# VHH binders against Diaminopimelate decarboxylase (lysA), part 6

Target 1, 379 residues: Diaminopimelate decarboxylase (lysA), of Deinococcus radiodurans (q9rtk2)
Amino acid sequence: MSLSRHALQDAAQRFGTPLYLYDAEELDAALWRVQRAFGDARIFYAMKANPNLNLLRRYAAAGVGFECVSLGELLRAEAAGAGGERMILNGPAKSDAEYAAAARLGATIVVDREEEVVLLPPGSRVLVRVNPAMTVSTHEHLATGTARSKFGLTPEQVPGTLAELRDAGHEVLGLHMHIGSAIEQAEDFTAAFARVTELRAHIGGLSVLNVGGGWSLNADLEGIAYEAHEAARVFGAELWVEPGRYLVASAGWLLTRVVGTKRTGRNFCLVDAGMTEFLRPMLYGASHPLYPMWDALATEVWDVAGPACESGDLIARGVPLPTPQRGHLLLIGEAGAYGASMSSTYLSRPRPAEVLWTGHDWQLLRRRETPQDIWAAEV

## First folded at step 4 (VHH)

Design c6x (from C6 with T31D; framework vhh_7ubx_2)
Fold by ESMFold2-Fast, scan of step 4:
Structure c6x (fold): chain B 379 residues (1-379), chain A 122 residues (1-122)
Amino acid sequence: as target 1 above (379 residues)
Amino acid sequence: QVQLVESGGGLVQPGGSLRLSCAASGFTFSDYWMTWVRQAPGKGPEWIATINSGGSTMRDDSTKGRFTISRDNAKNTLYLQMTSLKPEDTALYYCATGYTFKWYDTSEYDYRGPGTQVTVSS
């Protein structure tokens, strides 16, 4: 049995709304596509996309590593059963506690700035992050591999930084790069790989070339993998990749319930989920597929609006929907990444539950918070 | 003038595969959700799968592992890839525009095509 309309209605009845839903089959399918395209490359899941401990346990069981950008994420990876060789600590502004935890766990640390050389624990395993000064078509907040990015060292800084790390006694594995998000084609990597491989003349061979992630759901994985493997071969290096959104986005949905409607200059479908549950539309102007779970012809366009008292609290604008009424269910797609992970308790609204479709039943991954959970830490 | 034209049907042996196409014209195809439905002789319509404007899909339990819906917005074309075909898959297959999961009522769809016949027999 796979995920169906009846399974979705069952979930709403058993767990309430708003509700995050995941499909185990879709999670497995996405990982299989990455493994098939990238072959012997090592996969590190970028858990910022969705750090639910139960999803992490599934990846750890499959031999997948984790890219972490905080102490909390390192501890989640440890709790999921990952060893340090399967952990990467990344980030431009690491704390002393994060360095200490990475050392304790034996994680690989991605060096983002020269100053970190003297901050690293003795004998750290490291990659140096290089910014090849490339960009891809995406929202400004999602771009990381540009000339104006806060991430990584310039190519000119790399040889000196590698030498300083070796002189300080660290184990230098190689380079890390990440050029952006919403990457669809191998061509988006070509210039970046060319710039990085030019370093071969200055730095010699490497053990690892980590090319990050940032692939769109429509990405040409085979083409990207081919170019990435060619770049790694220039250094004689093992290839590492860091998919996040690609692995989980299409495997997750947000289920919401219509609270009512309003007809002003525009038609509003008011739902029980908004910016506190699903920030992406407001923050990035993101467009997500919508699946109404009620029967009628779509004769008008609707703005789908959340419960926050803010004009920007919109899930969607101008979308064709059959006429909604109170109690109807609406499913928001591609919500497995940067949905639950970016949720908040703004307006003292509790975070939603998360459930996984196993193929025959629902498994609870996270219970719904109560309002009292929100102020439990207030003394 | 909205038109949907299905193709790719025919006679196939059990265990075989077929790929159906639906060519759309007269509307902005990329803005519309698209659906595949089938109707066997003497039976009501059965929903197979829906794909939204962005490419995300919802699929019927009974065919999810064997049938895949996809779209090419640059070509204004909807596809249904069918594998491991069974005699019970014999039906008229048609595409439609729509936003519902009520697969047994074709009145839920704004537009629909005339269909393409799939016959699975040895």
Scores: ipSAE 0.000, ipTM 0.204, lowest interface PAE 17.5, mean pLDDT 84

Design c7 (from C6 with T31E Y104T; framework vhh_7ubx_2)
Fold by ESMFold2-Fast, scan of step 4:
Structure c7 (fold): chain B 379 residues (1-379), chain A 122 residues (1-122)
Amino acid sequence: as target 1 above (379 residues)
Amino acid sequence: QVQLVESGGGLVQPGGSLRLSCAASGFTFSEYWMTWVRQAPGKGPEWIATINSGGSTMRDDSTKGRFTISRDNAKNTLYLQMTSLKPEDTALYYCATGYTFKWTDTSEYDYRGPGTQVTVSS
């Protein structure tokens, strides 16, 4: 981390807490790791991980495209300056408005089910999503490449769907696949790629093979890239990839302030951030690194709890921390992905500000909401 | 419309130095990552170095001790300082926008200039 303790304290003073922090150098470093591993592959940022317009503008200026799963995300990509060839519309349950927007923008549409063939606007650019029916060891809510996943067509459906799309006058670029999340090793892709490349005998060459993303922060990117390039080579295809969490997670933190402590059978460190700011621990059982910005004579095991009136509003359970005091700052790591993007105004709690460390100073990316912002749309 | 114009190439003897420039227009230069790429006779394109909007640089291992990428955002100009030039460095040198280059004229993010020729021989 290039962020100093002084810079973090300055941010808390200037912008308040809870506060999302991003490091420009870490964002650039993550993108560079992907580019080096995947070479000439086309990178599409999976915007769902963090859709902040200022982050999107940085990716657009770097030459990165966007994978979108809603009308709002397509419009964010457009607002960030992306052209249609740099946009992908994914999703298992697309609306008519989403199809219309994708057509207007010239975005590539990922066909997730056979029924979509008749719903596509005329002359659409398409990829067909294949589910290779593989299993990945990951949380159930994050698994997308399994036989029971709601995503994609079976390999057996692919040749017929491609033919139907071509007969309907669409520009069929190739295939899309996404096998899961928290993927660490090339071996997790080997069987899926083997299954997909068997289709070569039935469908011939492709212009594009999009292998999605879902890589863990500890992933063997070079091994994964090697196998992905080999799979694309079988089809004579350009390789596309859709990193999301990998690009932004380690470049972001949530800064929170201790509001008090409670000892009632367990030790509770009460902080000003919870499920409304950072839903991942409660929703997914996610574990995040914690960086206390204080010292004490004693270190004890604490549960870090948020302000919501919910028993499950816990940032962390059973973690060693030096004894906290009201006013101390706690930094939650790996919070750049699925943090701010999943925040809510539950309990009429306003969403936090978002700031970027430029290397020299803080740039405001999103102002802190006021309580009045929450009911502004109520007539 | 993105436009990039390279200059500074020429004939140099082995061990010599050259400074290449790339003048950019048609986009907000300071916000873009910029890349130098070369193509030697009979070979495919080879990435040399990239500089991000903040000035951090990433370089190919084979040239990083001899080549330095830099930028001047006030002048919308990208530079490549080349030292200890070898005959193997003979190539057309291109600047391009983005994290990587793609040889396409249809995308504003996949654009390169016409190139400047560097020839290293006696």
Scores: ipSAE 0.016, ipTM 0.535, lowest interface PAE 8.0, mean pLDDT 86

Design c9 (from C6 with F101L Y104E; framework vhh_7ubx_2)
Fold by ESMFold2-Fast, scan of step 4:
Formats: C-alpha cells, structure tokens, sequence
Structure c9 (fold): chain B 379 residues (1-379), chain A 122 residues (1-122)
C-alpha cells in the first residue's frame, strides 16, 4: 500500500509542521521480512533507533524483545510490557543503577569489559561481547592500522572472561557481537563470523550467539540469516539478532514546510525543520530521499536549509527540486531511525509531534511540545 | 510537444522478466526527474520508483528487490527492469516526469505516457 498525498496534507493541517509520521503497514512489513528471513532466531529491537513507547508496545505485542543501553531504555521496555528474557542491557559504561535495574527485571547483561565481572549483581544472566575487528596488543610496535573501538573484548580475552564469570556464579549464556552498520550482504559478515567461530575450540558450546544488527535497508537478509545460523550452529547455540534502523527507518518520514527561498549565488529552500529535529545530515553527512509535495519540473538544484543560525544546518545540498514556494510541503524519507530519537530543544525550539498512519486515519503518538515545556524543569 | 512513450510490456509467465522502456522527446530529458507508476484494474495508481537527474533512485519497498529503475541520458530513455514477476504485478505501467512519494493519484504528475500493459498469467 502507498501512503497518499491527501493523507499527508491532512496530517500537516491537523498536527502542524515539522512532524514525524510513521506508517503501520511499513513497520509491520519490515518486521515480517526479518521474521521470514531469520526464522526461529530471537529478535531484539535496538530501541536507540526510535524509542517511542507506542512503537515499543507494537514490538512487545509481536513477541519482539528489546536491546537497551541505558536505565531509561530498560524502563521504556518495562513500560511497553516486556519482561524477563526479552530485555538486553548493553553498553560500555554501565552505571550501578543500570546493573540493579537489569537484575530486578531479569534482563540479560552484555559484558563489554573484564572489569565488569566484579560489578555484576549475583547470579546475573550474561553474554560476553566480542569485537572480531580488535586485536590484542603485542610487544612489537610494528602492528599499525589496527581497528580501535570502545566496544567489546578481543577474541583472546573471551575464554578467560567466560571462565571468570562462571567461577563468580553467573549464568553465562554465550557471546554477543556487532560488526558495524550499513551491512548489505553475507560476505560482509564472513570474516567476523570466521574469527568468532574459531573460539569454539577454546570455549566449547554456547546457549546463545547474538550477532547484533547493522543491516542496510537493501540488505540480503536471507543470505545474512544463512551465515548467522551457520555460525550459531558451530556453538550449538540459539541465534539472537538486534535490528534497529532496519525495522523503523523506511517506515518513518519527517514532514516539513517551506518557509521561504533565497538566491544568493546558490539557491536555498528554507524549511521549518533542521538540526534540532533531524541531526543526521549535519552530524554524519547522511543523505536522505526528499519528496516535494508540489508538482513542477525540477530544472534547478537547491540547498535545503533549516531555521538554525548555523552554516551547517542543511538537510541537503545541491539537490534537484521543483521551484519551492512558501507553504509547500517537503517530505524527508528514511527518517524513522535516529531522527526523533536524536532531536533536541536547541534554540528553545520545541520537539515535533509524532503520528502513525493506521491505514485509515492518523493516531497521535507524541504531542508537540510547547516552548514552556522546554523550561518546565528549570527551578 | 513533450512526449513520453512506454514499450516493452506484454504477456509473461509467473517468475518471468520484462524490461520496460520509456522514450522521451520534446524536452531536455537529462534535467528531469523520472518516475514509474502502475495501475491495476479496479485499483488506484501505485508509485514504483523515481530516478533523479543525477541517477539517484527511490524505490517502493514491496518491489525494490525485483524492480530496478535506470536511465540513459544519451538516448533520452528511462527503463524499468522487472524480475520474478507475480500475478499481482499485472497492471498498466506509466512513465512520468516529476519527483514524488508513494502517490495514489497519478493526476498529480506533470507529464505521463499512455502506458504499457503488463499481464502476468496465473
């Protein structure tokens, strides 16, 4: 099904702009693609992509678990109806409050560093995070260009850490890994899986192998799933996966309104959304599809700029667009992940509303903030 | 003046492939964004894909693993490569000028061709 232009115009009229909008059918389709490709693997949604409670409730109802990296995210998962073994606490710098909450909830804790062994609550359920791109430091200072990451243990550290965790009385389920982002094909995982499965000779079988996520929207899920299942089979383990962006990115859009134009050496389309609503283009140089909601031939290139008084507040640079006019609506695609979740109140700009297309009407998921909401916590 | 003419449609068996072409004339094709849209009998129009002047593409998730949009600016021609065709793909396929989201009303496109019929036997 396609989301209609009339439904989008209705949303702008009823809820204002800028506005985050999601399509329930697209959310369900993305989850179904993952379920179909990965079969009996256990799915944990990486909620950092979009932690809206209404989206979390949809995933909980579908039997999907949650990967959490903070106390707030654990509490969101609890509020969404998740319990027991459907929660994972990950992260390189966990607080005592996070350990305590994980223990209370029965969450599986991902051990990211050896120091955590003595910080874990008694009888914790754990996975050990291995980074297959990391290498152990050597006495020779000839090793150069080695990957550096704040996440996970080296493969060499894993057997000792597993033994320490078991000796301390923890329930060691297995391993966790996450190799990166924008992964499109099985071959991108091959070296990482090979390195991790070599540990089988040193650590024996496992109950769980969690291979994380990081899949591109164009990823060959069937191929990736095949390789992941084969890696889990080496350990005799159940497969766990942590899709985030893949589940929500293409199911969400940011709707903005043209506030004006100017031509000063370059053509600028000025819109009511910018870095405070959608940080990804400025922070990461991310490119997003743009859908003008006005009909005309695109004969010129435009820079799409936000309202912040900063030269870097650009949604897009040098993109073909039909000539914009004040009041025209522009839709920014693939904005369901790391959009609303990374928004801010910089410049005392209120965060936008979030709405869901149910197939026949709009459901409000988050009301628009008022300026007064921004300073309500100031004493 | 402006003319778009689709070709390459026809009868095909399920699982088959077709390559649709859209010949453009009467305007500077290379500067225009181009779109493929289909309409099945008794249903509204369905957007399939858009390609901008620089060759960047946007595709409907339901078909993007099976359908690929491309262009040849030297030949003023737009293409849609269709693979693993299903009975549900039976529709009249239009090329159109413009850039848009998944629209259910093709009357919003500036220029469009007469369409080419694709029929996938069950």
Amino acid sequence: as target 1 above (379 residues)
Amino acid sequence: QVQLVESGGGLVQPGGSLRLSCAASGFTFSTYWMTWVRQAPGKGPEWIATINSGGSTMRDDSTKGRFTISRDNAKNTLYLQMTSLKPEDTALYYCATGYTLKWEDTSEYDYRGPGTQVTVSS
Scores: ipSAE 0.000, ipTM 0.176, lowest interface PAE 18.2, mean pLDDT 84

